# Designs tried in a protein design chat: miniprotein binders against q9h3h3. Part 272

Target 1, 235 residues: q9h3h3
Amino acid sequence: EDGFTAEHLAAEAMAADMDPWLVFDARTTPATELDAWLAKYPPSQVTRYGDPGSPNSEPVGWIAVYGQGYSPNSGDVQGLQAAWEALQTSGRPITPGTLRQLAITHHVLSGKWLMHLAPGFKLDHAWAGIARAVVEGQLQVAKVSPRAKEGGRQVICVYTDDFTDRLGVLEADSAIRAAGIKCLLTYKPDVYTYLGIYRANRWHLCPTLYESRFQLGGSARGSRVLDRANNVELT
Below, E stands for the ipSAE of ESMFold2; O stands for the ipSAE of OpenDDE; V2 stands for 0.75 times the mean of E and O plus 0.25 times the DockQ between their complexes.

## First folded at step 21 (miniprotein)

Design zA2 (at its last look DockQ between E and O 0.90; V2 from the best seeds 0.84)
Fold by ESMFold2, look of step 21:
Structure zA2 (fold): chain B 235 residues (1-235), chain A 103 residues (1-103)
Amino acid sequence: as target 1 above (235 residues)
Amino acid sequence: GSRELKREVRELILKAWLLIFKAMELANKGDVSEAIQVLREAADLFQEAAKLAQKAGDIEMAIKALEMAAMVLEWIARLLERQGKVDEAKQAKERAEQIKEKD
């Protein structure tokens, strides 16, 4: 099977992480340069491998914006993986609580709001809105996939630094909506990818914690957010 | 040419990552010996990708691919130690250190 699955998408994302990124870094670049940079590198035109006629001549793994508050922290991923291996051989039950504690202990707490859009104006417009929100300080860091050779949906990832901080995750959702984004959002902690835990797993762990749907005329957050693990509405 | 070779490198890198996730699935199901065999293949693919990246002049990717090969070998060593296969674990660690020194 050659279609996109969660496993295949994770592998593609990890491979893309190893390629060069096109980065607008607000920590070192004046905000007045953002519009020119966005016009030079629209995600619908930047190609994964530097195809003829694209703005990039070399492979690009991701297009990213770093806010002034961005502080990179990958956490102790190798220690997390080793502890996971030990836990599985221990005979102890694996629950959402034990996974959460492993993530806390090893400081692997990042997660992201995801949106999937087809190439074109809608994608480029959504990305520009997110990028401005990052540079203006409402969001810390975001990235968007480049266009694949075959074409297809692209992903915008808006990161938060602690998936256990529900308020911070919901504040990021609100900032995304304030940037004019109206499509479906899903929230996934990075820890599940690092441990190879997908939706169909034997522990019934839920790697998608939240879904956010835009609500016309809505509240201060502009969205209806569902806790997918407990099937309860938060808003 | 060089552009075709750089694309081949990326195909090897993706294949190696697919093997890593396959190994995670196997280990999560308790098939640790099979996971180790898949990880050995992934490490070999990262080293092959590094060789081709050097040939293509893609030095940054070559370095990253070697770092990934070393990390996979360290993972293999941890799994082998848990199985009590101390000599095989030592060999995997030594291979990982050799790769890091050439880096």
Scores: ipSAE 0.763, ipTM 0.904, lowest interface PAE 0.7, mean pLDDT 88
Fold by OpenDDE base, look of step 21:
Structure zA2 (fold): chain B 235 residues (1-235), chain A 103 residues (1-103)
Amino acid sequence: as target 1 above (235 residues)
Amino acid sequence: GSRELKREVRELILKAWLLIFKAMELANKGDVSEAIQVLREAADLFQEAAKLAQKAGDIEMAIKALEMAAMVLEWIARLLERQGKVDEAKQAKERAEQIKEKD
């Protein structure tokens, strides 16, 4: 694993969110233009700071694809944070159920499958498969980090609307596998990021809810999904 | 040059976000006073980033950096209110408002 802590990766992601994005929006752009767009902005060549010779002359935070059914809804993150702070002050027990209820109450339900890949053809090919799955309506939205430094891995994020919908999370895993992705996937709700809950938290909360491993000749899904909170295989 | 300034702006923003996540960790441990101090440093970095972005002609980034500084100050105010530090909380809110009015 790249020597970056989960906190460093989160900080990089939040900083990248402040920069302009390269977006293909399937709601406004014909699907027939996707291949030309992918060829113009391959993730392995797009640079975070707009380096000379890159497809982008200016800084880029993310490369993203929006599906036809994509609706941006971040929920009430500020209300969530205030409620979290109040909960800590109350001295009430904090459980995974508590976080789930907070997320539901404030409509902060987004989560994502994450994959980390080295820059190059394999990354660009993986991204192209994901982008196509989004445009075809199998996935709602995905983004990939641009190239930041030599030897650094890039991350592809595939979002689901509700981390509490286990079926929706599993369907997204299946769509990712159908797109030809064979690497390890981890699923993380955004609520854990917004609350600063990482691996070494005092409540022993696991910010990674699911892990997906590719399986040759396995079930129709082509993966084994582990519920990490309960240590139970779901597939 | 403008490119160097733009890079420096992004380095400051990254540092500020690292401090935000550090502050969240501290607050989650119950170290609220230390979290407030770290958040003050983050707010200052966002303000510095905004100034540099303005010098670089990156007005959009300057606005976003100021918005982040204001949000961090509002967070500080909420944490101070919970500590019963009403006057300090008011000062943080006033500073956040002043940042928003200058845009």
Scores: ipSAE 0.878, ipTM 0.948, lowest interface PAE 0.4, mean pLDDT 92
ESMFold2 (binder alone), look of step 21: mean pLDDT 86; pTM 0.860

Design zA3 (at its last fold request DockQ between E and O 0.87; V2 from the best seeds 0.86)
Fold by OpenDDE base, fold request of step 22:
Structure zA3 (fold): chain B 235 residues (1-235), chain A 103 residues (1-103)
Amino acid sequence: as target 1 above (235 residues)
Amino acid sequence: GSRELKREVRELILKAWLLIFKAMELANKGDVSEAIQVLREAADLFQEAAKLAQKAGDKEMAIKALEMAAMVLEWIARLLERQGKEDEAKQAKERAEQIKEKD
């Protein structure tokens, strides 16, 4: 992982969330327009700050595709944070189960598969595959970071509605693999980000729940998924 | 120019978010007083970003930056309440409300 702490990447992501997004919404836009949109806004060419000669003249936070079944619901993040603060004050033990219960209670259940790719054709091709999978209903929503720095990696985020639904998480992995993506994938719930829980936290909570490695041959899924919390292979 | 100001706005916003995450880590360590101080700095940066965004003609970003400043102040208020600092918490809430009224 590039020397950017998970904290810096999270801060960059949150800052990017405040800027305008380039969105293809399959609920309102015909699927036949996707290829033209992808050609207009290739992630490797879209710049974070709207650099001269880029497809965008203004800052762009994310490039995103919304599927037909996509419903934006972030849950009660403020309530989650307040409950977390109360829990810390109580001195009660904090476990992965505690975080899961907090997430359920406050409906903060979103999580994402993450992949980091260098700018270029491989990134644009991977993004096109993901975008098509979203429009075809195999995935619900995805976003990709624009080009921020020369030589900097870009991130593709593929969301699932519920990080506690193991089957849904695994189905998303399968869809990503079916789109031809062979890189390492990590799955992270958003709840860990909202609570400031990173890899080096005092509770030894792992914010990465799953890791997917591409596998040539064998399983119909084309990947090996590891449960990081239990150190168990799921596939 | 406007482009330079817009970039400066984004730099301030990024710094503010870095402070937010630093504050979360501090709070998670039990350093709540230090977390509050860091969050105050974050709120100030969002307010500065809003002013610069307004000067740049980026009204949408100005609104969002003010909303974030208010949200951070509300968070500070919650942390102060937990410390038993009710008067300081009230001041933080009042400041958050004043920011929201300017939108």
Scores: ipSAE 0.882, ipTM 0.950, lowest interface PAE 0.4, mean pLDDT 92
Fold by ESMFold2, fold request of step 22:
Structure zA3 (fold): chain B 235 residues (1-235), chain A 103 residues (1-103)
Amino acid sequence: as target 1 above (235 residues)
Amino acid sequence: GSRELKREVRELILKAWLLIFKAMELANKGDVSEAIQVLREAADLFQEAAKLAQKAGDKEMAIKALEMAAMVLEWIARLLERQGKEDEAKQAKERAEQIKEKD
């Protein structure tokens, strides 16, 4: 998408973060309750603002599933932002390497595989598969946006804890495909959103690190993954 | 009614976040003074959202909106310090502390 669209989506995501979430937490909830929870809160029916007739009467920012090993790790976002500001005033060149080092230094390492789906059965089915993969331990944590506006697509975010760990990112892609997901996936580190860096940025930084496309009859992962920065297929 | 107030709160919150990202864009192209002005508007909107959320009985959103307003003001103070505007930076920090004390 373009820079304006990505900026608006980022703002919507940050605003949604501040509202209550509907969470299935595998650390405190038996796995046998997952299917009933999924049936009660399908993403196509849960509304962002608690529309009349929806399962939720109050605003919901996200629907999320936490795996057994989920450990919240937000990193030092304010320190990251301060260091970014200092870097810009230093006159030093801003490169992918300097951005990566800032993210490492401030431990803002989370990233996510993203998929965009229209509301309906396909979205709810994809979410259910992802949620089961999280509860079964193949994925760490995922969230899906609720329904917000007519005609709008929804997003499923599948997190990894370290975007610099390529193997871990690729393992998450494989787990997503094993859950039956066939749509296009893009991988974005959170650091770019926290610094307001989008595709059309003046430093030519690449906020989308990987792109995953499903392929029939391929590897056990069922995908082809492109490294966007180097234009190299990894699988 | 209460639903209309809660919707208005979320509209203010979204507008405040859009201003935050606009300020990031301005700062990223070197327009730091303009970014600061936009961030002041964002902080004001978060405080307005907090007041309206309190009126709507949405205590958790009110707390989160005040926390965001304080964080934006600390960010403004940092930018002002880099510009050498220490008195304005102090005022922004004082406003942030006043917001935190109300929490």
Scores: ipSAE 0.842, ipTM 0.930, lowest interface PAE 0.5, mean pLDDT 89
ESMFold2, look of step 21: ipSAE 0.819; ipTM 0.924
ESMFold2 (binder alone), look of step 21: mean pLDDT 86; pTM 0.866
OpenDDE base, look of step 21: ipSAE 0.880; ipTM 0.949
ESMFold2, fold request of step 22: ipSAE 0.817, 0.809; ipTM 0.921, 0.916
ESMFold2 (binder alone), fold request of step 22: mean pLDDT 87, 86, 86; pTM 0.867, 0.861, 0.866
OpenDDE base, fold request of step 22: ipSAE 0.878, 0.879; ipTM 0.949, 0.950

Design zA4 (at its last look DockQ between E and O 0.87; V2 from the best seeds 0.82)
Fold by OpenDDE base, look of step 21:
Structure zA4 (fold): chain B 235 residues (1-235), chain A 103 residues (1-103)
Amino acid sequence: as target 1 above (235 residues)
Amino acid sequence: GSRELKREVRELILKAWLLIFKAMELANKGDVSEAIQVLREAADLFQEAAKLAQKAGDEEMAIKALEMAAMVLEWIARLLERQGKSDEAKQAKERAEQIKEKD
């Protein structure tokens, strides 16, 4: 695992969110243009800072694809943070149920499947499969990090609208597997990031809700999904 | 050159976000006073990033960096209010407002 802590990866992600994005929006752009766009901006060649010889001359935070049903809704992150701070001050017990209720109350329900891949053909091919699945309506939205440094892994994020909808999370896993992705996937709600909850938190909260492993000849989904909070296989 | 300045801006922004996540960790441990101090450093880095972005001709990044500085200062104000430090909270809020008015 790249020696970056979860905090470093989160900080890099938040810093990247401030830079311009390269976006294919299926709501406004014909699906027939996707292949040309993917060829123009392969993730392994797009550079974070717009290095000489890259497809981008200026800094790029993310490469993203928006599906037809995509609606940007970040919820009330500030209200969530204020409520979290008030909860800490109250001395009330904090459980996974508490975080779920906070997320619901403030409409901060987004989560994502994460995959980390080395730059190159495998990454670009994986991204192309995901991008197609988004444009075809099997997934809502996905993004991939540009190339930041030599030998650094890139991350593909595939979002779901509601981390509390287990079926929706599992459907996204199935769509990712159908796109030909065979690597390890981890699912993380955004609420844990916004609250600064990582592996070594005092409440022993696990910020990774699900883990998906590819399985040859297994169930119709082609993966085993583990609920990490309960240590139960869902598939 | 402008390219070097743009890189420096992004390095400052990354450092500021690292401090934000460090502050969240500290606050989650109950070290609210230390979290406030770290957030002050983050706000200063965003302000420095904004100044450099302006020098580089990156006006959009300058605005975003100032917005982040203001948001961090508003967060500091909320944390100070919870500590019963109303005067310091007011000062942080006023500083956040001054940043927003300059945009």
Scores: ipSAE 0.881, ipTM 0.949, lowest interface PAE 0.4, mean pLDDT 92
Fold by ESMFold2, look of step 21:
Structure zA4 (fold): chain B 235 residues (1-235), chain A 103 residues (1-103)
Amino acid sequence: as target 1 above (235 residues)
Amino acid sequence: GSRELKREVRELILKAWLLIFKAMELANKGDVSEAIQVLREAADLFQEAAKLAQKAGDEEMAIKALEMAAMVLEWIARLLERQGKSDEAKQAKERAEQIKEKD
């Protein structure tokens, strides 16, 4: 059930990638313009297809913010896919270690923290906090889906450039929490989507590497982070 | 009107991506022949989406949809070569080349 839902969400994300994006690029746009841009394009009101009354008149795939240090690099995805096909034919066992090495070899190392929120003030407030964290340099790049069909949740994606860099992934979680985000976060490397590997796969690979849960009680740490692959608490 | 046609284009694109991920699942299970058939349908849907995008005046989407159709056909060719079906792989590669030359 979770595998089917993940497949559909991945397909929606790939289709959205092909449409125009609404981008605030801190590399070329002064930070003082961010608040006006956020007010013009709240994700709860930007529509996927440019509905009447929307801030956008044309289809929008994603709303995104690029940080000052953002350097786009998706790696060698086609080489990764070809090597994956060869590996399956080789008869060698497929393990988390072989998948990790394949991702390293082909430089497909990006991943993202995900949060799902209903349209409305909480979504727009969460996005604004994330966008400010990106412009201030605590995060590298983030995107949020526009509003689509009624009743659908929207997703905020906060990218990191290397899923094997645990410290960098945990620093991104901390920056998200500092922006006031209290919902469940899950971390997924992009490599699993490019290879069509979902939760219910025959190799028992775990495409969700980390879960982060906000903690109100106790210390001021903000997160309880679980390593899903090893079933180990990191915090 | 043009906006309704642009939405139909996006629905075809989504359906094509769903077929791509279904083909990945089939290939990952070893059902490569079934994966190839699903990928042929995905390529056809990307080409149909490109035709509709051109009619809607959405030239950027038309170009992207044709690029996706060509990439799917190149993937089909790779899978056919692994099956030893070199003649069919050549046909898929030729179709991908024709799509790239159409704009």
Scores: ipSAE 0.716, ipTM 0.893, lowest interface PAE 0.8, mean pLDDT 88
ESMFold2 (binder alone), look of step 21: mean pLDDT 86; pTM 0.864

Design zA5 (at its last read DockQ between E and O 0.86; V2 from the best seeds 0.86)
Fold by OpenDDE base, look of step 21:
Structure zA5 (fold): chain B 235 residues (1-235), chain A 103 residues (1-103)
Amino acid sequence: as target 1 above (235 residues)
Amino acid sequence: GSRELKREVRELILKAWLLIFKAMELANKGDVSEAIQVLREAADLFQEAAKLAQKAGDSEMAIKALEMAAMVLEWIARLLERQGKYDEAKQAKERAEQIKEKD
């Protein structure tokens, strides 16, 4: 994806965040209701703008599942942005370490595994697996984009609380793989989005920290995870 | 009708976010003055979206759109302060406060 495509996808995601979400909250809803909810709101059929004949009559930003341990925390995004602006003015070198430190200082530590899938049975099946893993406590929170009019790929986002916790990031990958997901996964911290850092930025910062590839017969994780910043395999 | 208005609201919101990301890129390139101009357009679009949301009976979206407009204006103020344009920064902050008070 070129920088322009990444910016458009980010803008669409931020706009979608403002719309109502279809949420299954495991903290308030029995796990036994999950299958009925998944059947009612399959991601391939839920439409972004509530098109006629869709399960939703009103616009939906995201379909989401919250686990028992889910706690929303966005950190100090405004403080992060102000500090980033000040850093640019200072003329100091900007490195991945600089961004990590800014994220820590302002508690903007969320990150997500991303997978892009075409609408259809494979997407709905993948989402059902992820949703079950969230409800069972193997994952904390996940969301999937509704179907857009042009039939483009939908994205599943699986969040972790701290992109600096390598073990937590790897555990989430393992849980995604255990749910039967075999596609390519990329891990992106939210801090890069909030700072407008995409591919081909002037600092050559890679907004994708990790890449996970499915592996048959490999380690108990069922994947190879590459640290993209250091070009090192972690698994 | 209400459905058409709701769609128009979302089109405005998407345009505003596209402008925000454009402004981020401009600011990251050092084009701060152009970034400020683009952010002003984004703030105006969020305010327009809020007005249409109110007309559509979507009070929640109206509130969120106004919150975004205020946040963008606060961002403009920070960028203006960095340029030494303190009077213009103050005006942007005051406008942000006025938006928040109407919620």
Scores: ipSAE 0.881, ipTM 0.950, lowest interface PAE 0.4, mean pLDDT 92
Fold by ESMFold2, fold request of step 25:
Structure zA5 (fold): chain B 235 residues (1-235), chain A 103 residues (1-103)
Amino acid sequence: as target 1 above (235 residues)
Amino acid sequence: GSRELKREVRELILKAWLLIFKAMELANKGDVSEAIQVLREAADLFQEAAKLAQKAGDSEMAIKALEMAAMVLEWIARLLERQGKYDEAKQAKERAEQIKEKD
């Protein structure tokens, strides 16, 4: 995994953001309709570009579920980028603390737990569990990539509102595990992507804040969560 | 047909985003003049994508691509101002405003 590979994945995600999304919005749609919607749009069958045999005839960037408490707010990304540019020319040191403060000042606080799964029943089943957790109120917002490449892995993103709220981030991990997810999870604040900061950066910033590993003999929650920046296990 | 054009639009959009991230990498290394040139190419690709999207009947993507082109030009202007190149920055801002008005 290199900075180039992460950069390309980020570009694909940003391009996908610009296309139409398939959305189940719990704020306006009865929860009883969720299972039919999931069956109509399994992420392993929805195609990025509307391929002839797929459920969608038009391009789809993301498949998403919005919970009852969904409150869209991306923050001041342009102001964040301008402040970042000014900081780099100021001579002040760039540290995890200064990056965190930039994110707070500009309200770019969203982050996400990520999981990568191959297309197929396991992906569709994992997505269905996450989608139900969102509609039931255990998670706020989630999205999954459509199928874009034969045999390529897809990503489920489970959002939290504030990456600086450690308890909120850990509660989202717990809800994901309660939905039956056993794969590796990584947590990434959006601020790093908006500033083009990847693992191989000259400031040695750590864009992956947390890793979560399912472990039956681990913590009381059944997850082993590592704080990557400080190399400290959390529970 | 329009499906082929819509796919070509998405290829241009992805190329433009790859250039944006390349420009971020260059700027983060201090190569700001090179970053600006890469961003100019990204803005051009977004405008090309918007024109092609309009031809394909994909008006929502055309609008979003123009909004991205304007945002990239505003970013270019900000970088040019930091270099003291105020006339070039003004030109980039004017181009961005013209794109927003014709939206």
Scores: ipSAE 0.842, ipTM 0.929, lowest interface PAE 0.5, mean pLDDT 89
ESMFold2, look of step 21: ipSAE 0.811; ipTM 0.918
ESMFold2 (binder alone), look of step 21: mean pLDDT 87; pTM 0.869
ESMFold2, fold request of step 22: ipSAE 0.814, 0.824, 0.830; ipTM 0.922, 0.923, 0.927
ESMFold2 (binder alone), fold request of step 22: mean pLDDT 87, 87, 87; pTM 0.870, 0.871, 0.871
OpenDDE base, fold request of step 22: ipSAE 0.879, 0.878, 0.878; ipTM 0.948, 0.949, 0.947
ESMFold2, fold request of step 25: ipSAE 0.834, 0.835; ipTM 0.927, 0.927
ESMFold2 (binder alone), fold request of step 25: mean pLDDT 87, 87, 87; pTM 0.871, 0.871, 0.868
OpenDDE base, fold request of step 25: ipSAE 0.879, 0.877, 0.878; ipTM 0.948, 0.947, 0.948
ESMFold2, last read: ipSAE 0.809, 0.830, 0.835; ipTM 0.920, 0.920, 0.928
ESMFold2 (binder alone), last read: mean pLDDT 87, 87, 87; pTM 0.872, 0.869, 0.870
OpenDDE base, last read: ipSAE 0.877, 0.878, 0.878; ipTM 0.948, 0.949, 0.947

Design zA6 (at its last look DockQ between E and O 0.79; V2 from the best seeds 0.83)
Fold by ESMFold2, look of step 21:
Structure zA6 (fold): chain B 235 residues (1-235), chain A 103 residues (1-103)
Amino acid sequence: as target 1 above (235 residues)
Amino acid sequence: GSRELKREVRELILKAWLLIFKAMELANKGDVSEAIQVLREAADLFQEAAKLAQKAGDEEMAIKALEMAAWVLEWIARLLERQGKTDEAKQAKERAEQIKEKD
């Protein structure tokens, strides 16, 4: 055991992907039903394994909202993984540019803004704001983890479809802030999880691409966004 | 009862995913033979989870766990091919196809 928190969180997330999800799908469900659904399944009360007395009696992996324009496309993950394996055996250098090109070639371009909140009103309020932004079309898709038994922090994930499209990623940050979210946001492309590349890796790749911090005044966006790999402020 | 089996299924699934990420770390360090052995354990755990899920009446999880076992075996086959171990790679592919047939 090396004690990597990121590996454990990734394993928990992948295991959660395999359980049933509680989904509000704006592509098939009228927006007027959203408030009732949010009241029925607050993320601070929905439990991962269906604890007695919770709204769910069975395991729930994720609570999710799909926007009207949501079009699922995970890309060629298996081809990406095979190409990664070939690259490592080739003896050629692995750089941020070669990893980015692999992701482009295999169309594994999704990424997500992450926020971590303790169970309670603040989490449920933040989720409701994000869910409304998705249904109204400012965001494409979001999910939130259910409450685990030990009562640790929960995560809201807000997806974007192309981590190489910086403007699109920044637009999603702006939409999150417009929903009233003031906490720290981090942005992680999915490609790093699919290849098992975490913070302490031998290539010095940076799996957290952006950080967003709420900032009152100055920027019209309501945040300052730092490019972590290049130490460049984008806003 | 069914609740105990469903809990055990989720424990096996999480353990299998932890082994998958351990195997990725090993492979990323160049320890490919060790990664393959860890992946074999992960595939076995997914198959065990599928059997328990069936006993618990959780047919969708049983199907997903078998699909994960097959995916792991196909990954093992790719790694074995790169090591020139063609016969072992063929065995892993055949095991994966057998699991997909049951799926």
Scores: ipSAE 0.795, ipTM 0.913, lowest interface PAE 0.5, mean pLDDT 88
Fold by OpenDDE base, look of step 21:
Structure zA6 (fold): chain B 235 residues (1-235), chain A 103 residues (1-103)
Amino acid sequence: as target 1 above (235 residues)
Amino acid sequence: GSRELKREVRELILKAWLLIFKAMELANKGDVSEAIQVLREAADLFQEAAKLAQKAGDEEMAIKALEMAAWVLEWIARLLERQGKTDEAKQAKERAEQIKEKD
């Protein structure tokens, strides 16, 4: 088990954010060009460093699709970090509610559904389904990691604007399932990453808010969503 | 070659980010002094990455790496201020400003 810690995956993601992205922007590019773009840049073949024979000759951090309603808003991450540092110095109790309030105050509300897939047809097919859902307006924005190492898994990230909007999070899960994706999904707010809060933190905060499992023939949503913080099924 | 240098740049950047997340964890544990030390190493790696990026002709990455080095130094300054180390904090901030002025 190439047990990349959550910290290693986060570091890889942040390092990848510094490189150029291959972007399909539905706001400026006709939807009819999506299939040609997907064929040109299949995630299983796009390489992190622009290896010889790859579709990209230069390093690529992410492959991304922006929907018609996409507006980049990162909030005040610096203010969030300063407030977090001040809170730690105060010795006040830190709870999930505290983090939620910090996130709201600094407008750092983004979160993402995550899926990890091996390189190949299944990954490229899953990505194509997500990309279509984004272009069709069922999802706002998604990205997929390029191929970094031989045998390494790639990650698809599907974003929602507000991790505190449970309905929006569940709607995104439904759209992902409607796109034909059957793997395990986990939902993580970005605020936990920005504050360095991972699974083994001193406050016992769970950085994974939701888990979605595909279900055949059951709910109209095609998935079972678990609230990890409360250990309650939402669907 | 240029490709090998570009890869080395990305390896340094990845190491720097690993150190950043390690520093966040240390700071979260209350080990602020150790966090500062780890962040200094991260800032140095970003500066090294910038120098290599310049040699590789990757000017955009060089700028981004310097911006990250400055950001890390500003973080160090804030941590030092909280420790009451005002002179060291000032030095870290001045170094961050010097990096930003060169871009």
Scores: ipSAE 0.879, ipTM 0.949, lowest interface PAE 0.4, mean pLDDT 91
ESMFold2 (binder alone), look of step 21: mean pLDDT 87; pTM 0.871

